# VHH binders against Putative inactive neutral ceramidase B (ASAH2B): the designs that were tried, part 5

Target 1, 165 residues: Putative inactive neutral ceramidase B (ASAH2B), of Homo sapiens (Human) (p0c7u1)
Amino acid sequence: MRQHRQFMDRTHYLLTFSSSETLLRLLLRIVDRAPKGRTFGDVLQPAKPEYRVGEVAEVIFVGANPKNSVQNQTHQTFLTVEKYEATSTSWQIVCNDASWETRFYWHKGLLGLSNATVEWHIPDTAQPGIYRIRYFGHNRKQDILKPAVILSFEGTSPAFEVVTI

## First folded at step 1 (VHH)

Design s10 (framework vhh_7sr4_2)
Fold by ESMFold2-Fast, scan of step 1:
Structure s10 (fold): chain B 165 residues (1-165), chain A 119 residues (1-119)
Amino acid sequence: as target 1 above (165 residues)
Amino acid sequence: EVKLVESGGGLVQPGGSLRLSCAASGFTFSSYWMGWYRQTPGKQRDLVADITSGGSTKYGDSVKGRFTISRDNTKNTVYLQMNSLKPEDTAVYYCATDEYSYGLEFDYWGQGTQVTVSS
């Protein structure tokens, strides 16, 4: 129950920006930027190769303003946790950003740079197997004398293994 | 850049043993999942065994209890110890690794080494 409450509070916060922050971005024409040599959705910090139930899997991606995604959803979520299914040779969604076990944090850096941290608090009920975390975002680009463009992107973590004791 | 070189294959009698080796170069070996696959003529490649960067192992049902996968990160080598070999184990054995999926979407393969179990 406590975890659900915290997740709800976090989600509300991430979708609400201060007027002063919004005005500053507009005045400076600061839109989303990726670090030199990187692109949106690139993994900045991968998950560990293995986790146990009860641990927290964490991936950090090159991020963009989540407000762009609220207006222009390509997927109905900011993130998925997926488990590999060998019989169908496909990845199956286990959790998304509405799940009790997931956390999404957006941290704004300098001059339009940002990162997105996805956490999966691995429940005791998780099945052992191979998992991955995906991030779905939208970046806002605006060139001089051109209208703003919203572009979708995806990032996918390296796969990791979940084991039980 | 990524290079995998298998060795240790050959002809062996039923009940015999072989040890396969895969020498890896061109990537940070200790961080990558490594796997052994096999292919018989006219059939798809089957997973024989895999080993994670942390050392966890998984085996195909037909080889459990007979084969052992291991890795030596100081030598950039993965091994497959094959015991109690059967004629049905006859196949080309491939070493595999990947760059981004850590084990299930292997993109890099060696040339293979032939194992023949026959009297």
Scores: ipSAE 0.000, ipTM 0.143, lowest interface PAE 14.6, mean pLDDT 78

Design s11 (framework vhh_7sr4_2)
Fold by ESMFold2-Fast, scan of step 1:
Structure s11 (fold): chain B 165 residues (1-165), chain A 120 residues (1-120)
Amino acid sequence: as target 1 above (165 residues)
Amino acid sequence: EVKLVESGGGLVQPGGSLRLSCAASGFTFSSYAMGWYRQTPGKQRDLVADITRGGSTKYGDSVKGRFTISRDNTKNTVYLQMNSLKPEDTAVYYCAAEEYDLWSGYEDYWGQGTQVTVSS
């Protein structure tokens, strides 16, 4: 039922071109890339400083193909929503990618660039406090004469406040 | 059953404007991120602009400041307003509806595309 975006187009181009240079350029485009001066998991758009229950908290990260994570699952989730607990000075997981309140969207960009958008639809039952969103992914890297390597990465949003009033 | 129907393409002179529309049916439009992609012969499709369920937008560097993506959930339609068009913008423009599902992977629906030609 479900299909992966752009994969068939890449395969079609590879079969069309006869030059080795053209084939190499197409192959290089199928690896994951981060923008110059950034790394995978970097925040491109932070959450707002404050949200009310019923709103949608959104963070956009430098992303990588989620197929890599299915293949090599270092973490048991693509994302977490965490609440700060002052008494233990630690972050507690409130929900993950299995929660109906969270959504993960992957958007393919230019030349192997992509974004991961994490949404948390803040339920009416959410406790007021300080929250953050984390993204766990894997990027695929391949040199011409070497086998492909899958590398894990993580990103963490700036903290934001949830209020009930 | 799922349909994405693009419209608004055509021939325009450099510096002109076009507004593309994509009418969606057969799925819950408001639950999907929407995007516009473009493709020239011999190249793979590249992202032009996208808009998330929450309304956040992103643009390719070559179109930022000239193109604007928007959505109307009551009409199940996503739009691309293209201003200050250049010959380099000549391409087939595709509408896409996008959602990730952890069990089955990435799900996307594509329109048939609409031709935009920028030429004198």
Scores: ipSAE 0.000, ipTM 0.142, lowest interface PAE 17.1, mean pLDDT 77

Design s12 (framework vhh_7sr4_2)
Fold by ESMFold2-Fast, scan of step 1:
Structure s12 (fold): chain B 165 residues (1-165), chain A 119 residues (1-119)
Amino acid sequence: as target 1 above (165 residues)
Amino acid sequence: EVKLVESGGGLVQPGGSLRLSCAASGFTFSTYAMGWYRQTPGKQRDLVADISSGGSTKYGDSVKGRFTISRDNTKNTVYLQMNSLKPEDTAVYYCARLEYYDTSGFDYWGQGTQVTVSS
């Protein structure tokens, strides 16, 4: 309905003039939103190309309310850190959100916008190699005259290298 | 105060190229996603390209493969390289500071620069 960002901004101004922190808080409770031209899980800030053990790898994704995920979790985790294995040409999970080395931060923006920051505090015991970070979330969508739906999504960072030197 | 100043628009023949620049001031440029909108007469403003603070880019389907967005954080400038221009690209192009993260939630636009693709 509201496809143009300028139209969305005009609509937002009308809501702001009327209310209304109460109305805005209610809308933010029921709807997740992605920036125009982006989708949930898109990388907003990639990791650096290379890290040393002891450093912190950080990726920022287009996020959604993590409350959605606790009620309808498909991956049993909000995030994974994965290492590439050439032998099987596959990615192996090294750690997830239960790991001491990982941190997940959800930052709520305005009108259903949010970001998810994933940090991996690279332990001294980490094996050198090629790594990536993935984010698993769920967004709440409410179409006009339709029931709310929870939709799963995932995002994957560009690969980065961990070195010992 | 947020200020965005576009330059580089003009008249070009179909198949030609233009490079738009946007000089930003009044905020910490490197922490914001930036984008380019365009508006044709009688239509609403459309986002055609954006670039995150970390350099990740997205493009509208109509410009993908022809336009390239880039940024220079040392100069507080965002660019739009437009190649293989078509008459349908004729529009006023607006630089924008985008609503991302936990910021204001509103896009801020510059005054715009006219691009005309005509024989």
Scores: ipSAE 0.000, ipTM 0.259, lowest interface PAE 11.5, mean pLDDT 79

Design v01 (framework vhh_vobarilizumab_d1)
Fold by ESMFold2-Fast, scan of step 1:
Structure v01 (fold): chain B 165 residues (1-165), chain A 120 residues (1-120)
Amino acid sequence: as target 1 above (165 residues)
Amino acid sequence: EVQLVESGGGLVQPGGSLRLSCAASGFTFSSYAMAWYRQAPGKGRELVAGITSGGSTSYADSVKGRFTISRDNAKNTLYLQMNSLRPEDTAVYYCARDLEYTIWGSYDYWGQGTLVTVSS
């Protein structure tokens, strides 16, 4: 009887301390989310097909909290601007997030959703050619009863042309 | 047909208050998360507040503590109570049903919007 009473009290404690709603709210605040049918780094707004020197090329990506990226050892940058080099058939990095011509803006949305905007303020010294913008980020994922993990991702814009007119 | 009709916008002085309403029809309102977005002249659209079907709320940092989102499922109506308004809150405010894709070109807002101007 006394043992049975203790079992009832334990069960009642579990019902009394149901924090499922609170736990879900905490998880939604500390994890990054991508929109349905999208993944982190996907392009939401591509650059225009063509820009002139002096204009601003802009790409908007599905983003994640940039604080996660302090552990990014591979790229050590949030973004690159790359120019296509036909002779070597490769993309050459012309600037990154340390360059004064680039801007990185993270816009925090609701429930773990966010956007990353990359701007390249095209200098008058830019060579005409084919360019692209890339975004490097990390998203935080946490499943119930599992430790949080930080996952790297990258996104790449469609190519665009820079002309000197 | 899904319809969202915003109302309650207007001219207000800094420090003032406005209450926006969104009348929803053409879907089961109580089953959906709802949101308020805004767009200032010359700027992109930004998410300002969201509310789940269960009533859980979330806010952009720029409006937290000043704006309150709420819903009345019996009236199929979404509300945004805006207090301590600032000139930078000047924008067209849009009501949206789907939080996941209503930002930056993936999906259009279904509401026509209501203009809020904060000016002396």
Scores: ipSAE 0.000, ipTM 0.116, lowest interface PAE 17.3, mean pLDDT 76

Design v02 (framework vhh_vobarilizumab_d1)
Fold by ESMFold2-Fast, scan of step 1:
Structure v02 (fold): chain B 165 residues (1-165), chain A 121 residues (1-121)
Amino acid sequence: as target 1 above (165 residues)
Amino acid sequence: EVQLVESGGGLVQPGGSLRLSCAASGFTVSSNYMAWYRQAPGKGRELVAGIYSGGSTSYADSVKGRFTISRDNAKNTLYLQMNSLRPEDTAVYYCAAETVYYDSSGYFDYWGQGTLVTVSS
């Protein structure tokens, strides 16, 4: 009986506030959100200034649902680890998300907020130098009465140094 | 809440094949990083293969070209196809998953109970 009353209360709530429930569900539908003052790919936690081989470099970015990227991947990867090459004044890709030494974690928060964590488990074969980590994602945006759109974004960590012992 | 149940381990002859399965509940395999690790007697645990939420895969050099990681999203199951097995592949194989968190406080590793693979004549 008590559980039957609770069930009826739920039904009455839905019947009485259905327009509010509908608006809330439209507002809370599957869209990606960035925190106020941030954009997708922004660094929330940078890597340390320096690492040794055998350590783990970690960067946390404002993330988006990785399912958005399956058909739309611009770089064929969620992440790169890049080493600076002074001779050419360019960044060279050392590894991506297909490398055994990298990890990509997507951590869903509330109301479309999420984090992307990139880890690089620095192998003993890594050369000393200046490195950075990049994140490549896609966010889903939906305006009222418009089709959903998928927008690409990228984030780049501050540079960090890898030293050999 | 997250449960990983491995199956498919057993005794196989050198050169044989075996397919491991990891049935997942409490999360969606297509939305999470998943991996296979192994631990041989008296040795540390090593990463064998991983698959990212976007479908990209990674392999340890010792298994490249012989092992294939895959998932069936409809069955919510992770697989490891092991071909050309060698005695040195003998180990307990573990399925691992990272799950989503809802408060941005961190990430979590989940492990299965392990399944024994013995490669011996």
Scores: ipSAE 0.000, ipTM 0.149, lowest interface PAE 14.8, mean pLDDT 77

Design v03 (framework vhh_vobarilizumab_d1)
Fold by ESMFold2-Fast, scan of step 1:
Formats: structure tokens, C-alpha cells, sequence
Structure v03 (fold): chain B 165 residues (1-165), chain A 120 residues (1-120)
């Protein structure tokens, strides 16, 4: 009977559990997390293989809190839209996050998980060709005995084709 | 066992309204992003609306302003309120569970679907 009464110490259990939950929530709210088997910037949803001018190309990446990028920005942008140039065999930036035709959306989840959606509203003036979308972000990491650090990352979509027909 | 069971479909006149429900079981419903997809006869499945575990919503352009996705975590139920229905909304509507707490577009479980027919 006494043993059963000790196992039913609800007050001690509640305080221990509540404190652990509070600490875990605080820790998880200030750090970014990638899903198991993924890394920041990984493509979760690629663009379609082909788009016409006037359509919206969309890529979803494993994301991190964009506030991390305000003070620690790389490439001076959250995103680029790049066109393949065969004569130089290189990718040329045609748009960034300051362009009217691009949109960046951060979808906050629980436990530090999030995704970043990059949209490119393909203008009627777009040249036909092969394109890709890139995402530039920063994740916040904090080890128990160390100050928080901000780490840069980047993701690149598979290539897709834009046609004018 | 994970189950997603849709209900609320039926025949409705153009301009009418329907509310679809998806009853979820076998997982912690509040922890995952959920979505509604539809498939019209002879067409592929298309995303209609998504909602994250935190409540952030996203809609296809064709339904934006007419449809509202919502969730009731206490009831383990996902909803789609469909207003101003059009003949082109005719489809089988599917509930889907995302593999993540946010909308990733990658789903591990789907319901059996519920038929919505908009016609006079």
C-alpha cells in the first residue's frame, strides 16, 4: 500500500516533468533543427521539370529562422533565380530576393523545425532556357557549454526549363 | 495503425458550400502538418490547402479566398470549409499527413477520399 502511494506522487512527477518540458521548449525555440536524415537547405519539394512564362516556379527547402540572416547575411540575399548560360558554361543570376517577381516564405513548425518556400513568378519577358533556384540561410546552434553560433548554409534546386509556348 | 478518414462530401449546386472533415488516429495529430489534395476524373492529384502543426496555412490560387483549412487538435480532426463552389471543384478530396511538423509536400499517409460533385 505504501509502495503504491509513493508511485502516485503526482506533485513531484508534475514538477519534474513541467521543468524538463519548459527547459526543452526554451532550448528548442532558440535553435534550428533539420529533420532526421536531412540537412539545412535540402530540397523537400523540387520545381516542376517545365514552366511557361506567366506561371509560378516553387521550391521548398529545409529552412531556418530568417532572423539569423539579418546580422550574419551571406550572398546579400535569401534566394537567387539563376539561368544556365551555355556560352560561358555557368549559371547567371537573373533575380534575387529584392526582385518584384520573387517571394520568400518561412513556415515555422514546432521544435525548431521549419521550411522555406521560394517562389519565382515567371515574367512574360523571361528568356526560354534552363533555370534553378537557390536558397541562402543561417541556422542557430547552441551547445550546452558554449555560446550560440550562427552557421551559413545553402541549397540548390534541380534545374527546370522555362518555355515561351 | 495510422488512419485518416474523410467525410462530408456530396452533391451540391454551384455557389453552394460543403465542409469536409478528416478524422485522424494512430499518431500524435497535433505534431504534424496536414493537407487536402483533390483529383478530378482523368487528372493528377493537386494540392488544395496545407496547414502546419503551428497553424500556418497555404492555399492553391484556384481556391484562395473560397476555401479555409483548419484543425481541431482536441478532436484530432482536419477540416476544409468550401464556399462558392464551382463545377471545376468536382473531385475526390484526400486528406494527407505530412512527414514533418511543417508543410514539406512529402506525405506518408493518405485517406481513402470523399467525392465532391458540383453540378446542377
Amino acid sequence: as target 1 above (165 residues)
Amino acid sequence: EVQLVESGGGLVQPGGSLRLSCAASGFTFSDYAMAWYRQAPGKGRELVAGITSGGSTSYADSVKGRFTISRDNAKNTLYLQMNSLRPEDTAVYYCAKDIYEFWSGTYDYWGQGTLVTVSS
Scores: ipSAE 0.000, ipTM 0.137, lowest interface PAE 16.0, mean pLDDT 79

Design v04 (framework vhh_vobarilizumab_d1)
Fold by ESMFold2-Fast, scan of step 1:
Structure v04 (fold): chain B 165 residues (1-165), chain A 121 residues (1-121)
Amino acid sequence: as target 1 above (165 residues)
Amino acid sequence: EVQLVESGGGLVQPGGSLRLSCAASGSIFSINAMAWYRQAPGKGRELVAGITSGGSTSYADSVKGRFTISRDNAKNTLYLQMNSLRPEDTAVYYCARGEVTYYGSDLFDYWGQGTLVTVSS
């Protein structure tokens, strides 16, 4: 029952806006944090090895607040879907976050922790081949006795295959 | 914001089956990771099964092969199909929604009130 009591105490602090704990939690939420042993952009859940057209490819990354990226964009997107091109031995961008086939979800956790979920709803028109999903973000870091800094990061999924029905 | 209401608990004989439902209201159900937890008398809360927005599932070793988690995004409902029930499955079962996925029980910010499952002859 202890975990249930702690949850209720958290809810009360958020609701009242008068607790010092509320201020601490708000402050920590403006600073991004990665889980112990991980870094921003790390893959928490990879895509499956294979998908069919019409399915949804999903990757979960260690995330950061997307507001950091608005004015600090290295890329003009939070994500890309890329197809491998054997003739040029390179990855070609097929979709980005402006594509209606893609979804970007940022899930806030406790104390600056968050996850970014990227979905690609594979259209019927998708060509068979090898694909990957990439995530582009920025994290806010504040070192002791230093001003806050915005740092760019990237995550890349393992490759997966798309086959026609 | 999420409001979660569990149902489907009850008394069942060993080897029997139950299906638990969790109705979510005021939520963005389709984009959230969802989970089932349980708490037996005298024990802490245990993660039983989890499901991501894309449908990837995970199970505790104690229930793997017997329980199936699923979601119906059109109905904003989470299910737990429990087969081959054992006395040790007796617990209050809780539905949970996380803002972050699978980073420990305290990272599931919203909990339902729970539904009691009793497995007894």
Scores: ipSAE 0.000, ipTM 0.131, lowest interface PAE 16.3, mean pLDDT 75

Design v05 (framework vhh_vobarilizumab_d1)
Fold by ESMFold2-Fast, scan of step 1:
Structure v05 (fold): chain B 165 residues (1-165), chain A 121 residues (1-121)
Amino acid sequence: as target 1 above (165 residues)
Amino acid sequence: EVQLVESGGGLVQPGGSLRLSCAASGFTFSSYDMAWYRQAPGKGRELVAGISSGGSTSYADSVKGRFTISRDNAKNTLYLQMNSLRPEDTAVYYCAADSRYDILTGYLDYWGQGTLVTVSS
């Protein structure tokens, strides 16, 4: 099974395991936070300028709890890998989180802080060219005397080159 | 003196478009996270869209795909492009700036006075 699908299934299971324990955990971590001076989806560690086929491209983003995306169900994809097409001057999706080549890791910090690591294990069949990685998430926000809200966000890495030599 | 001045609000028919602007002065705009909030009559103030000093964006699910937030650091201006407007988008829209995020969300450093958007036939 792909890492993203395994992670999502485990997350769903944990949410329904025990209502009392789930409520306690939710109470302690009911909001997502970004580091001072950053927002959700900001790139903390960009990909390298260049990769060879067979290497792993990695981007670290300011993250949020992936359970928010599962609960809201408005965006099914956590990430995309896109290749630039010069003829159309547009970015084309090469793969997403359902692809065998991609991995999504969410690392919890304290007090609602977290990181999302996106990996693309570049297959030997990858075409040379200019690529980028995007992250799509949802953060939970609670205002005083208002119900909690789920907000979508996205982050996009700097472009990087894939070479076959 | 810090100022955030919104403009671009008005009356528009459902399915129409509007572009809101927020002119900022009195602080280092490029170093601040910026956001658009809205408040409809009888409802609480809610976050619509945010953009960091680094350019990352966030959106409420109700506006995702319809609204686009952007900034021009050379002009100290924040924008909100609103497409496919719906009657439920009717609200006063507020520009906000924040240098710090804490547990009490909605407590931002600076707020504008707001601009009214009415979506009605």
Scores: ipSAE 0.000, ipTM 0.135, lowest interface PAE 17.1, mean pLDDT 76

Design v06 (framework vhh_vobarilizumab_d1)
Fold by ESMFold2-Fast, scan of step 1:
Structure v06 (fold): chain B 165 residues (1-165), chain A 120 residues (1-120)
Amino acid sequence: as target 1 above (165 residues)
Amino acid sequence: EVQLVESGGGLVQPGGSLRLSCAASGFTFSSYEMAWYRQAPGKGRELVAGITSGGSTSYADSVKGRFTISRDNAKNTLYLQMNSLRPEDTAVYYCATEGYEYVWGSYDYWGQGTLVTVSS
């Protein structure tokens, strides 16, 4: 089954608690929100420190409506799985949201709050090493008496190790 | 663990008043935005009123001018003062907070609610 990158579920029109009464009349669409003390792309549940090939690495991020990214995508993907390459001291992309091994789930919460869950089903061909998962999204923001804007964000998991033995 | 306990509902005649309370525990209440929702039989939950950590308030058009949301950070309690009640206000009322929907129990942040019946 091909992965689904987004939910086609019903749209909710939500109010922001920081808004004036005037803004309630202007806000007719979902506005994305982050939990207090957090920002979009923050890791809510990190991957485990270590996985074996054949297991599923999972990271949960503070999310935003993936429809914002369809027309404003800066990284051409919702997610990457990256492997650390010590010789170049850089991260190499090994797969993205078009890969059969990755899954992207978006779950709506209250008042524009949402979570983005990224899964990587680690193939038996994966090389041992240090990996990380990244999430790329866009949030919709509307300030008092201003037009709505779409802002890009990204989140990066702590590194984790993949072992074959 | 986040816990929210609603109280203060009851039976009241049209034009009457009720004050709902929500006792919060398991988190730094003063730092979080709070809301009241309601759900009438056969309907989805709808937002009634919200209040920020700084005390700014917002209301659904159907209750604006009749309901007042407030908070007491010293008591970790959220309130909803409901005046000029109408039969269409009949619902189970729930309080909610941001930041706990998936991290601290998904369903745990929604209490049992408190029933408000407006009838003669």
Scores: ipSAE 0.000, ipTM 0.157, lowest interface PAE 12.4, mean pLDDT 76

Design v07 (framework vhh_vobarilizumab_d1)
Fold by ESMFold2-Fast, scan of step 1:
Structure v07 (fold): chain B 165 residues (1-165), chain A 120 residues (1-120)
Amino acid sequence: as target 1 above (165 residues)
Amino acid sequence: EVQLVESGGGLVQPGGSLRLSCAASGFTFDDYAMAWYRQAPGKGRELVAGIYSGGSTSYADSVKGRFTISRDNAKNTLYLQMNSLRPEDTAVYYCAADYTIEWGSTYDYWGQGTLVTVSS
């Protein structure tokens, strides 16, 4: 710790520029936005067509602030990894965000723009087959003269194949 | 002034139960993913359980089915219910908070820890 000289200690020397500009910048950060021509949950980067066990499958989605899901989570998960079952022609959930093999990364951008990256670290016990990754989120919207609204959304990746050989 | 204060640790017999609490203050608790880590004597810190801001949970394989993580956003409190305790669960347990939902990342805030000793 260095001594402060008296003529260097002016704590009220803080700049008071437009508080309206500061508030606007804060509001722009708390409101979720999607890139022009896209919607929340849209796939920005799909998984590869094929993976081997031990590899990492990755999908990047148009994201929203995950805190919105804290208060309003209807799916009780941010993501699922699903395997296609041909006999029932349905997708079966094989893991979600409570699984050690999955990772969820929220990357904050400018002006309310963000990306959600979902990773699936494919275990050596994974069955070969057709898989997909889904993202479940909530975006905060606030129009002028309207109350703030939290809206749920979901995104689904293109299917990809997992092989054991 | 961000604070995380753990409590509920103690000495317990193998097969016993304990409930840990973490009281959070100085930040918007609801916005944060919360986790329990532990550090055994002479070993590194390891992740035990996490709960995302939306309420979804994740557990280390060694504690699955025995431990339950939960949160009370109205009380700004994180819990860990520990059942069927084993000697290998002996550790200092730490509460951690991270604004992002990135599992295994460097956390923003850590508590001071609470000691759990499982011994006969």
Scores: ipSAE 0.000, ipTM 0.098, lowest interface PAE 18.1, mean pLDDT 76

Design v08 (framework vhh_vobarilizumab_d1)
Fold by ESMFold2-Fast, scan of step 1:
Structure v08 (fold): chain B 165 residues (1-165), chain A 120 residues (1-120)
Amino acid sequence: as target 1 above (165 residues)
Amino acid sequence: EVQLVESGGGLVQPGGSLRLSCAASGFTVSDNYMAWYRQAPGKGRELVAGITSGGDTSYADSVKGRFTISRDNAKNTLYLQMNSLRPEDTAVYYCAKETTWYESGYFDYWGQGTLVTVSS
């Protein structure tokens, strides 16, 4: 009996170890990761405080694989450019990822790490005012002993000013 | 000021082993995404191995099972243990810190690297 217990304990240990190793290898290949102390959508590089029409506003966010968003995208966009409207005290969407003036670049790093760069090529027709850029994404998460899940996130830049001079 | 200094390269016979070191200053290796790259004459740069701040590792298929990436937090040093070396492993080896402010998957690396030559 004791020999059977020792053998079963060893078998259970090796099985658990093997399963954990397999799951960890899978996790490292297909899961999105955020840097230590950061979360998805966090701003890594804010826009400048001020831009002129004709310049390019750029924000870099902690990103995730955009393939996660293809079937799970409720807003049908990766990004918005929004202008502050003082009369309603609200942010109005000026353009999204379908706009010719915007660019979305996903830069893949190691083991699920990535950055999302959003550019807004400020058209000569842009009105002066206060603007912000937002990023909408989805990250793939897989906890040990749980199936993979897709989680939505969003990031918002600090506000910046656009001038027409 | 961020600096990376590679060492430990040399001439070895096929089947031999080498351990490369990368001394880091200006940042903490355990808080950053670190990698080893190599470049043979006339060829492009190749990612060899990577390690996340959380300690998760990844390897190129060409070195998987032969190379091991690790770090010593007390010494702020990154290592690459290279076993069962092949002539095809001949290259200058560079350590790199991931650049988070630009295109991901590209790393900044400094110094001249360390030359590994595998030949009879």
Scores: ipSAE 0.000, ipTM 0.112, lowest interface PAE 14.4, mean pLDDT 77

Design v09 (framework vhh_vobarilizumab_d1)
Fold by ESMFold2-Fast, scan of step 1:
Structure v09 (fold): chain B 165 residues (1-165), chain A 120 residues (1-120)
Amino acid sequence: as target 1 above (165 residues)
Amino acid sequence: EVQLVESGGGLVQPGGSLRLSCAASGFTFSSYAMAWYRQAPGKGRELVAGIYSGGETSYADSVKGRFTISRDNAKNTLYLQMNSLRPEDTAVYYCARSEYDFWSGYSDYWGQGTLVTVSS
């Protein structure tokens, strides 16, 4: 079973308005911004410390326009769900954005701000253990009188536990 | 230390009213946008209403005309007046601080929440 996610980009142009308003809207559309004191990929809302199989783990990150990632194609996925493996002391990828149990939502805010919500619908087959969710994105940066650049970033949630009770 | 403490939740019958309060401390309350979010069983957190530092308000479609968000900067307190409550309003309600944009879930700090149950 495979379910495809859908991206919801609320960026629109008005039919008619002044040239200055057109420029502002274009700039707001193509330039990503992080909140003051934050950076792209920062966790805005962490997952709960513990979940049961069958529940939904959710993390909200400071986001950027996913179209930037499509244009550069530096990542094959927007997200991973990873499980800690003590024997190798490493994180193992359990699923990505192509998995039916994951959802990726991009919400456009004001003045170039946005967030990325990652949901993991924890399957009954999930092994108990320590998990984390990661987000991979690209932000568009425009300095005064310089050409725009696209920069990769990643965010990682605090670890959370999945239990079977 | 930033703290947000919600109060005013409880059990009400459909059609009833509740007023939630959020006492804020540890920051210049008047300089921040504030918001109310809720989380029902089995759902993610959703924005209910927000108020900017200048007093401009915004509401989720599901609560427009029934809920009113307000703030008292002298008392560092955020309010949510909830009228014509429905069973689907049952949720834990959270107070949140945002530097600018609460619609994207860009909240720096969250309260612990207050439970609102709309049932007989």
Scores: ipSAE 0.000, ipTM 0.102, lowest interface PAE 16.9, mean pLDDT 78

